# Ledger of designs, part 63: VH-VL binders against q9umr5

Target 1, 268 residues: q9umr5
Amino acid sequence: SYKPVIVVHGLFDSSYSFRHLLEYINETHPGTVVTVLDLFDGRESLRPLWEQVQGFREAVVPIMAKAPQGVHLICYSQGGLVCRALLSVMDDHNVDSFISLSSPQMGQYGDTDYLKWLFPTSMRSNLYRICYSPWGQEFSICNYWHDPHHDDLYLNASSFLALINGERDHPNATVWRKNFLRVGHLVLIGGPDDGVITPWQSSFFGFYDANETVLEMEEQLVYLRDSFGLKTLLARGAIVRCPMAGISHTAWHSNRTLYETCIEPWLS
Short names: E, the ipSAE of ESMFold2; O, the ipSAE of OpenDDE; V2, 0.75 times the mean of E and O plus 0.25 times the DockQ between their complexes.

## First folded at step 3 (VH-VL)

Design c3 (framework fv_dargistotug; at its last look DockQ between E and O 0.70; V2 from the best seeds 0.00; counts 0 for: pae E 5.8 > 2)
Fold by ESMFold2, look of step 3:
Structure c3 (fold): chain C 268 residues (1-268), chain A 123 residues (1-123), chain B 106 residues (1-106)
Amino acid sequence: as target 1 above (268 residues)
Amino acid sequence: QVQLVQSGSELKKPGASVKVSCKASGYTFTDYAMNWVRQAPGQGLEWMGWINTDTGNPTYAQGFTGRFVFSLDTSVSTAYLQISSLKAEDTAVYYCARNYRLGSPWYTYFDYWGQGTLVTVSS
Amino acid sequence: DIQLTQSPSFLSASVGDRVTITCRASQGIRSYLAWYQQKPGKAPKLLIYDASTLQSGVPSRFSGSGSGTEFTLTISSLQPEDFATYYCQQLYSYPTFGGGTKVEIK
């Protein structure tokens, strides 16, 4: 039989958005128990990410306890950051495959409709003034905002991303790294036509330098310093990269070819 | 099973130095940060800062940057607090306290405490 | 720097009484608050974390509530071993402690 699958949604999202993904899993892996977590839906997805991590943790504990053979996580967009934090904070997680579906893993530096709706006069170049304030850090979008031109403000003000990346020291850094490294596989999915994740290579732990040149994962300081375990995971063959062109941000969980190529092989 | 055992009470003169030890047992020392907390006689608790027991990097609370130095000997699972140029106002009980691993995103709760070390500074 | 103000600073109560201690933060701290008990000559002992979660081994007569800026520790029926000083601690940022509430026998 197949390991249970837990699905975590993204910003302004809900569990209903994943009905096609559920259909694909049912067709290829009949009998698989799939749980799409129904927490922090819609506007509630703007709550601070640490609040969301706490709530999702409470929801996954009983599922993992009932599945001693392990579980898989499929985590979409903002949900991929929630899931990465879960892997760090849970001493006893039993996640085999962590499938990160177009998630801004190294952060976001793009003008999205949600940012304009929430902060209507802001552009990406000046949003750091809002996001790197105590008030801004109360919104999930700002928890992973990563302005490559204000690295000092990011490192000092980020209440979430700089911590889970190990870019700022904290009392749990050693334990979080050890916990994250217990994952079986890290499956990174994304592509150049996403249109929302900026740069799209953030889904593969790539990101801008100060000149807005994209450096890939292996060129990032967090990888080179192995601050939360990426270098260790890559060295043991646990990182799988699955880029796919032609898929917009809202279509990742409803594209059958993407599912068959990038997700299906990891749902043992 | 977790235990933090501190060194004994100290009586010092102004201008001297003291080094308080905190020996940990019953857990993996480098997995948990170590905090130092001061309590002057008849007063409340005052957080002094913490040290990353894996890297040795200290963080000091405001007002504790200077004469107060945190250090480690990981080979014997021991954290140290050194206070130089002792003053009468340094008279206090000094506690070590272990971070709770799943605490807040900024700092953690202190689940185990040492018994305290009284440092008395008197002429 | 987040200031915590405990109230009252001192109270006198009898065995069996219900006791309520409050802790006010100078800014919102969500639920990042802990309560400690300290007896004379002893180290503090963690009672409550995350505002309302009891630490392992703490009797159920202790409870915590509140969020944001106002928090309460309640002892539903005082026992002889509960006469101590109680401290709140916030962990929203660099930790700070309240000034303490001493609970004595009347």
Scores: ipSAE 0.179, ipTM 0.678, lowest interface PAE 5.8, mean pLDDT 90
Fold by OpenDDE, look of step 3:
Structure c3 (fold): chain C 268 residues (1-268), chain A 123 residues (1-123), chain B 106 residues (1-106)
Amino acid sequence: as target 1 above (268 residues)
Amino acid sequence: QVQLVQSGSELKKPGASVKVSCKASGYTFTDYAMNWVRQAPGQGLEWMGWINTDTGNPTYAQGFTGRFVFSLDTSVSTAYLQISSLKAEDTAVYYCARNYRLGSPWYTYFDYWGQGTLVTVSS
Amino acid sequence: DIQLTQSPSFLSASVGDRVTITCRASQGIRSYLAWYQQKPGKAPKLLIYDASTLQSGVPSRFSGSGSGTEFTLTISSLQPEDFATYYCQQLYSYPTFGGGTKVEIK
């Protein structure tokens, strides 16, 4: 039998967004138990990511317990960060494939409809004033805001991304790395036509330097220092990069070709 | 089984130095941060800081900077607390405590403790 | 720093009694609270974490509840070995402990 699949949605999403994905999985892997977690839906997805991590952890623990052979995670957009954190804090998870579906794994720095909605009077270049405040960090979007021009503020004020990345030292950094390394495969999916994840390379742990030049994963300090295990995972062949053009952000979970090429191979 | 075994009681004069050891066993030493907690006689518990057992980087709580030094000898899975220029108010039981937390991003609770080391500073 | 205030500081009880200890935080700490038991001359022992999760090996007569700023530790039926000092500890920020509650034999 196929391993259970757990799906975690993104910002302002619900389980309904994944109806096509469920169809694809059912068609190609009949009998697969797929659970789309309806937690922190809609506006509730703006809640602090650590709160979300706790909620999702409570939901996945029973599922994992009933699947001794392991489970697969498909985590979309913001959900990808939630899942990475989840795998970092769980010392007993049994995740085989962690599929990060167009997630801002290295953070976000760009104007999007999500930001405009939440911060209508703020520009990308000035959002750091809000996001790196205690008040700002109460919103999920700010938890992974990564301003390359204000690195000091990011490192000191980011209460989520900087921590799970091990960019800011904390008491659990080592054990979180160990826990995350329990994953069988890390499947990174994203593409240049996403339109939301900025830069789109963030889905592959690429990001801006101080001059807004996009550097790849292997050029990032988190990789070079192996702060949360990327270098180790890459070395043992556990990282899969699946870029795809022509897919908008809201279509990653509904595109058949993308599913067959980037998702299906890792659900066995 | 996880165990933290600390060095024995110390009696020191004001101005002297003391070094308390905490030897860990039963787990991978470098996987878990080590904390230090102070308890003055008849008083409560006070967190002193922690040391990253992988990198050796110490973090000191407010009030425990300067005279307090955390260090490691990873070859023997041991953490150390050194207190210099001892004062009478340093008289306390000092505990090492292993860091453990599943859900907290930056701070932790302590699942295993050493038996404590009494440091008495007296003229 | 986040301050934790325990009440009462001292509690006299008999074997078999239901005992409740309160811990109040100076600000919201969600469920990031742990409870410890400390006997004279011994190190603290972790009882409960995340406000209500019982540590492995701890008797079921111990329970924790609460969130935000108000937390409680309950011993449903006090046993002879439960006479000790109990501390709450928050891990929402830099670790801080409550002042402790000493449970004494009546």
Scores: ipSAE 0.074, ipTM 0.657, lowest interface PAE 2.4, mean pLDDT 92
ESMFold2 (binder alone), look of step 3: mean pLDDT 93; pTM 0.948

Design c4 (framework fv_dargistotug; at its last look DockQ between E and O 0.01; V2 from the best seeds 0.00; counts 0 for: pae O 12.4 > 2, placed apart)
Fold by ESMFold2, look of step 3:
Structure c4 (fold): chain C 268 residues (1-268), chain A 123 residues (1-123), chain B 106 residues (1-106)
Amino acid sequence: as target 1 above (268 residues)
Amino acid sequence: QVQLVQSGSELKKPGASVKVSCKASGYTFTDYAMNWVRQAPGQGLEWMGWINTETGNPTYAQGFTGRFVFSLDTSVSTAYLQISSLKAEDTAVYYCARDYRLGSPWYTYFDYWGQGTLVTVSS
Amino acid sequence: DIQLTQSPSFLSASVGDRVTITCRASQGIRSYLAWYQQKPGKAPKLLIYDASTLQSGVPSRFSGSGSGTEFTLTISSLQPEDFATYYCQQLDSYPTFGGGTKVEIK
């Protein structure tokens, strides 16, 4: 009697990473159909995010079609951006809860081990030279790289984040906003001890200004202009914020207290 | 169910050779790295190295580069440890243990272990 | 190589006691630390990985904490079946193990 749950993984990730989350759901919501999408695993998670959105869309269509009462999405890290794009591009989605599990929703401006693997001599201050090039935009992490000190380059070069945020003109902006607003609830999860998402407030649609001062969601231009529906969604009471300290980036889907507090209530 | 089943205990004389097997079942053998860990009697755990089950390329910890050879037979999902020119200090339990590093750089801990193989070297 | 120093090497405690085992690394290892339990004659069993994440099937009385150079394994209420030797392992470089902590219950 519970709605099906669809899980979308993050960067350098796979369906195996979610074995603990599956255990928790099975214990608290027995009989729930849970599908962890096994696409773009490991290094394939570096493919352009629009390619990932297309592949995940093809996988979710039959699941949604067989569940007319609706489905839930649990989307981790980079996967949360894939899911937000899915909510915008799918005219026919029936998502009740979109659970965004420590996702860089307003982008990323921080060094990581996998950025060092790809770009071993780079630091966050100079990655814009790579990421805001046509070659760089062929990598998923550059699709949501958001350098607050090079906003003009971000707005011009971003092929993904600036589009789904409505920060660049495109012909589908009105339709994408309409589609996004059909979600029942947006559950935002993250915390200050994540260690990867930078700033960690990106998981709550917060981000740096040019002085690296964090502006919260309600201070962001994309919220104020309601460019993709955040202001409307918040006004409906459909945005849930669930911050939790003490959880590292790889532990969000394997912490029972986090699950019980932030995820379980939304899997009806 | 994931299982790693090792060959039985061995009693050997100094200078002999031994080959320990570790047969995997319940998972795709080439998706996981295979590690070898040694534990001398009454002592702690000592990582010996690993073998890439997809490529067959071994990596040995320092101190294990001479007499120790890792190998595979992927047709039967089996990893092997061969120790040549056995010495008394090679008396130990030898474990195989898998990790997920071939699928994700995040997960290098050893989630499943073989039952261990006691190799005794006695004159 | 990164050296791990466990403390204490040996402890004896009563059923129901809270037990804490410390593992100190010779350099920062972020959160790339695992804890294993080994009973006599048995293979090690993974308890905790990423410093604080409890492995599937491990009782909730076990917990881990720490980052950087200092880490702890805690057993909140010691049970008779917890008699074992406990090892930490760093995974930030070539794996190395701590020297072990033998826990005996009286």
Scores: ipSAE 0.000, ipTM 0.495, lowest interface PAE 12.2, mean pLDDT 89
Fold by OpenDDE, look of step 3:
Structure c4 (fold): chain C 268 residues (1-268), chain A 123 residues (1-123), chain B 106 residues (1-106)
Amino acid sequence: as target 1 above (268 residues)
Amino acid sequence: QVQLVQSGSELKKPGASVKVSCKASGYTFTDYAMNWVRQAPGQGLEWMGWINTETGNPTYAQGFTGRFVFSLDTSVSTAYLQISSLKAEDTAVYYCARDYRLGSPWYTYFDYWGQGTLVTVSS
Amino acid sequence: DIQLTQSPSFLSASVGDRVTITCRASQGIRSYLAWYQQKPGKAPKLLIYDASTLQSGVPSRFSGSGSGTEFTLTISSLQPEDFATYYCQQLDSYPTFGGGTKVEIK
């Protein structure tokens, strides 16, 4: 019997977006119970990420309770951050594989169609003035906006990413780290042709320094300080990196080759 | 029709507090954010901040933190502006203004305004 | 920060005149500009949004144009009720207004 799979969608997505993924799972792992959580769809995905975390938590708790052997999470784009936060705040989760599917795990700093739509008068160089205000933090995208040129503002104003990363001290940092470390495997998926996640290495916890040079996960302070457990996970062989070229952001959940290479091996 | 009706003029001494009300009607109160705009005598318009009418979460513009408090009573579709420790420079007309969002939660204008509330602070 | 500069600050005109008010932004803001009218002792009234879209109920003699950094409000034929102060407004990080243009009787 295969462990249940829980799917969390990204920005402006719905359960319908994952119809191909469901097909692939059903074909390769017959009998798998797959639940695509239909919460915060469409425009509702713009709501603060902590609100989303609470909503998704309420949905996954019953599923986990019925699966004592564990579950797998497949979390796409913005959903990957939601899932990481879920695993951080839940002291009793039973997640075996956490599959982060093209998620901005280390944040976003790039001009995308989504940004242009939401903030039509602002480019990435100026978005900090919006996103790091209480006004901006009302929107999910700003919750993981990571401006490398305004690190002080990020650290002080980010109400989500800076906290789950343990970059800003908070009373629950130790407990969150402990909770997150309960995961069996962290599977990081992304690629250079994504076109949305910027930089694309963010899906692997890489990110810009102050000169917009992309540094790897192992060079990040969150890793070096093991602020939320990345260093520990890597040390015990629990982190899997699966980069793939030639895949656009909206195709990660509907590419058969990607599924077979990066997702399927971790659903057993 | 959409209407925003504010409370009447106020005359206060320095150090006192004032609470201005803005009652909305003609639409779903919680569907639109509410803004506050100040206009000192003979001066231009200054955005003071906004309040999320759904969550009650306020956002204050620079210069309007501390002594200024936005609040709501959704049961009567009313937004409030409270100013504490009043100063002479707080003398102004205060307006509530409804958001007019165009295809973005951020891209907004002000399509409906209250009639304004004059707050005079004088010894 | 984006600054809005209106010109002129004061304008004297007669009924029937064509009136033009300019609003300049310190940087490009595409078409994201609004115009308001304020009469003495009254609240501002939205006239135009998105640089050129006329708000419902506003007379057709009002029009807006421009994009990028320069915007114009035009009153094709000034009416007695049009004597007022006009403000442009943009939203970059926070709402900001121009300094206003007072249209008074010549």
Scores: ipSAE 0.000, ipTM 0.481, lowest interface PAE 12.4, mean pLDDT 91
ESMFold2 (binder alone), look of step 3: mean pLDDT 91; pTM 0.931

Design c5 (framework fv_dargistotug; at its last look DockQ between E and O 0.02; V2 from the best seeds 0.00; counts 0 for: pae O 12.8 > 2, placed apart)
Fold by ESMFold2, look of step 3:
Structure c5 (fold): chain C 268 residues (1-268), chain A 123 residues (1-123), chain B 106 residues (1-106)
Amino acid sequence: as target 1 above (268 residues)
Amino acid sequence: QVQLVQSGSELKKPGASVKVSCKASGYTFTDYAMNWVRQAPGQGLEWMGWINTDTGNPTYAQGFTGRFVFSLDTSVSTAYLQISSLKAEDTAVYYCARNYRLGSPWYTYFDYWGQGTLVTVSS
Amino acid sequence: DIQLTQSPSFLSASVGDRVTITCRASQGIYDYLAWYQQKPGKAPKLLIYDASTLQSGVPSRFSGSGSGTEFTLTISSLQPEDFATYYCQQLDSYPTFGGGTKVEIK
């Protein structure tokens, strides 16, 4: 029998977006209990990420309790940040595979149509003025905005990403690292044709330096300092990198080849 | 049982220094951050900052970034507060307080407190 | 910085009275608020955490409510041992305390 699978959606998204993924799981792993969490849909996905973490935590607790042998998480886009925070804050999580499906794990520094809709007078170079304010941090997209040209503002103002990455110290840092390290596997999925996640290497814990040169995960200070456990996980053989070209941001959960290559092997 | 035991009261003259200790027992010292809170006579509680007991890195509240130094000796599960160049306005009870995990994403509330150390600075 | 405004600052009440103390935050803090009781010469004692969850060993006459910006501590029927100073504390950022509410016997 297969471990239950919990699915967490992204920004301006809902549980309906995953119907193709559900069908793939049903075909390859019949009898698997799959729960797509129906929380923070549409505009509600703009609520602060810590509110979303609290709500998703309440939803996953009974599912994990009914599955003492463990569960898998499949977390899409913004949802991958929610899930990583869950792994840190839950002392008792029993997650085997954490599957991060094109998630901005090191942050976002890119113009998008939804950013232009929300902040029509802003470009990525200006958005730090909004996002690194107390008002801006009330929006989920600002919780993981990472301007490589204003790193000092990011480190001081980020209420979410700088904390879960261990870039700013806090009283729970040691315990969050211990909790995160209880995951069985971290499966990182993304690719160069995503079109939304910027840089796309953020899905693999890569990110821009001050010259907008992409540094890979192993070159990041958070990896080198092992601030939340990435170096330990990699040394343990627990990090799986599964890049795939030719997939746009909205197609990650509806591509059969991606599912078979990057997701299916980890749904034990 | 979790216990935080602080050093005894201190009577000091202006310009002197003092070092308050807070010895922890009944739990893994390095798993919980240690906070310092002061209370001037007849006044409310004022958070001074915290120290990461695993790394030894302190964080100070605004107004406490100069003469106040947090430190540790993890071999004896003890946190220290040192105050240099004492002034009369430093007269207060100083508490150590342990962070309880699983509260806010930043900091948590304080589940165990030391008994307090009165530091009196008089001319 | 998140400021907590606690009211009233001082309250005189009789044994058996219902007492309500309020704490208002300068911005939304979800349910990240704690209440402490402090008797003279003693360290503060945690009463309520997460705005409404009673700490183990605290009598059921104490209750907390609220979320966002406005929070309330209620003592349903004052007892002689409840005359103390009460503080709220927020933990949505670095900790700050309310100014305190001293509850004295009439």
Scores: ipSAE 0.061, ipTM 0.634, lowest interface PAE 6.7, mean pLDDT 89
Fold by OpenDDE, look of step 3:
Structure c5 (fold): chain C 268 residues (1-268), chain A 123 residues (1-123), chain B 106 residues (1-106)
Amino acid sequence: as target 1 above (268 residues)
Amino acid sequence: QVQLVQSGSELKKPGASVKVSCKASGYTFTDYAMNWVRQAPGQGLEWMGWINTDTGNPTYAQGFTGRFVFSLDTSVSTAYLQISSLKAEDTAVYYCARNYRLGSPWYTYFDYWGQGTLVTVSS
Amino acid sequence: DIQLTQSPSFLSASVGDRVTITCRASQGIYDYLAWYQQKPGKAPKLLIYDASTLQSGVPSRFSGSGSGTEFTLTISSLQPEDFATYYCQQLDSYPTFGGGTKVEIK
C-alpha cells in the first residue's frame, strides 16, 4: 500500500484548491489516503506561523501515528514553511518525502497582490518598518519577510524564519536540526514564472544578497554553516530540486505535468 | 453603522484599579484590531498599544507595560483596558480606536473612535 | 520613534479664511500620514489618510498634501464648525501623533 499523503495549503487557500491534486494522486496511486488539512483557511492563514505550526502539528500527529511506515507531506506556498517548521519541532515525525511546492523557503522580498491587499500603499522597500515591528510579526507574511537591505532587522526581529533557519541563535537550534534531518527526502519545487514567490529561487533556498543578486542555496550562510541541515541533506543525496517554467503560483497544485514530473515520483 | 461605545467616567483613588470597556457594533469585531489612545487633560494624543481582536494578543507601547492590560470579550464585541495601581498621572481620557484597514493591526489609521472615558485619579 | 512637529501650535482665523497647518516628521515616512480633527470633549475624527486621501463624509474644503517629511493640512474656507484642534499621525513604525494645532476664532 502507498504511504499516506498529508497536504498543507498556502496563504488564503483551502482544501478545495487541491481537488486536482487529489484526483491525480488517486489516479496514479490508487488507495492512497490523502488528507488535506483544512486548518487556517482563508484569512486565518494570516495568523502567526508558529500558531499555525501548532495547529497543524496537532492534526498530523494522529495521522503519523497510524502510519508506522511513514507519510509524505505536500506543502504548498506558505505551507512549505509551516511544514519545515513542523519537521523541525517534531522529534518523532516519520516523514519520508517532504515536498515543498513553490514555497518561499528562504523568505519573501517582493510586491505581490497579497501584500497590496494588506498594505495598499506600501512597497517592498518600506515593509521592513512594519514587518519587523512587534505587531508586524503578528502576520504570517511578515514571519518570512526577508529584507536583504535590512539584515540586522531581519535577524533580530524575525520571529519565525530566522529561527527555523538557525540564523539567530536559540536554545533549540541543535535539536531542530536533528529533527529536520529525519526527513527522507526534501523535494524542492518552484519556477521562474511563479509570479508570487520573490525571488522565485527562494523555493530552492536561493535568495538576494545585499545587492539583490540572487545567490543559490550553496552560497547561503544557512547552507555553509549547515544551521538546519541543508548541507547534510544535500551530502546524503536527500535534496531533490525540480524547477519548472510556465507555471503560475496558483497552478502548482493543479498542473498535471508538474505532478507527474516533480510530485508523483516521490509518493511511492 | 460602526459604533464604539465606551463605559462611563471613573473616579478612583491612587492605588486602585479601573477597567474601561469599549463595545463595538455595526461590523465584525474580530476583523479589525483595536487600539487604545490616552489624552491627558489639555495634552495631545498618545498611542498606548493595540490588541488583536482575533487572537487576543496585546501589544503595548513603551511606557504602557506592566500596569496596563488589554483584553477582550469577543462574545459581546467588547475590548477592555485595565489599569492597576492607579497614579495621579493616569488621569486622562482614554479612547478606543479601530484600525482603518480591514484585517490589519498595523500600517493603518484610526477611522472610528469611542467617545472616550475620563479616568480621574485623586486622593 | 518618529516625532511629528506641528506648526503652528495655535492659529487664530476667521470664518472664510484659508488655513494651513504643517506637520514635519523627524524622518521620511513616505505618505504614511493622517490628519484628525478633535473638538472639545469629543473624540478625534479622521479627516485625511495616506497624506492626501479624504476620508468619506469629510467636507471637500479639507485637503492634505505632502510626502517624506513635510505635510500640510489645508482648509480652503474655514467654517464655524472647523474651530478645533488638529493632529497629524504617522504609522511608519509605531503610531505617533503631532502635538496638535488649535484653530481658534480671531
Scores: ipSAE 0.000, ipTM 0.482, lowest interface PAE 12.8, mean pLDDT 91
ESMFold2 (binder alone), look of step 3: mean pLDDT 93; pTM 0.943

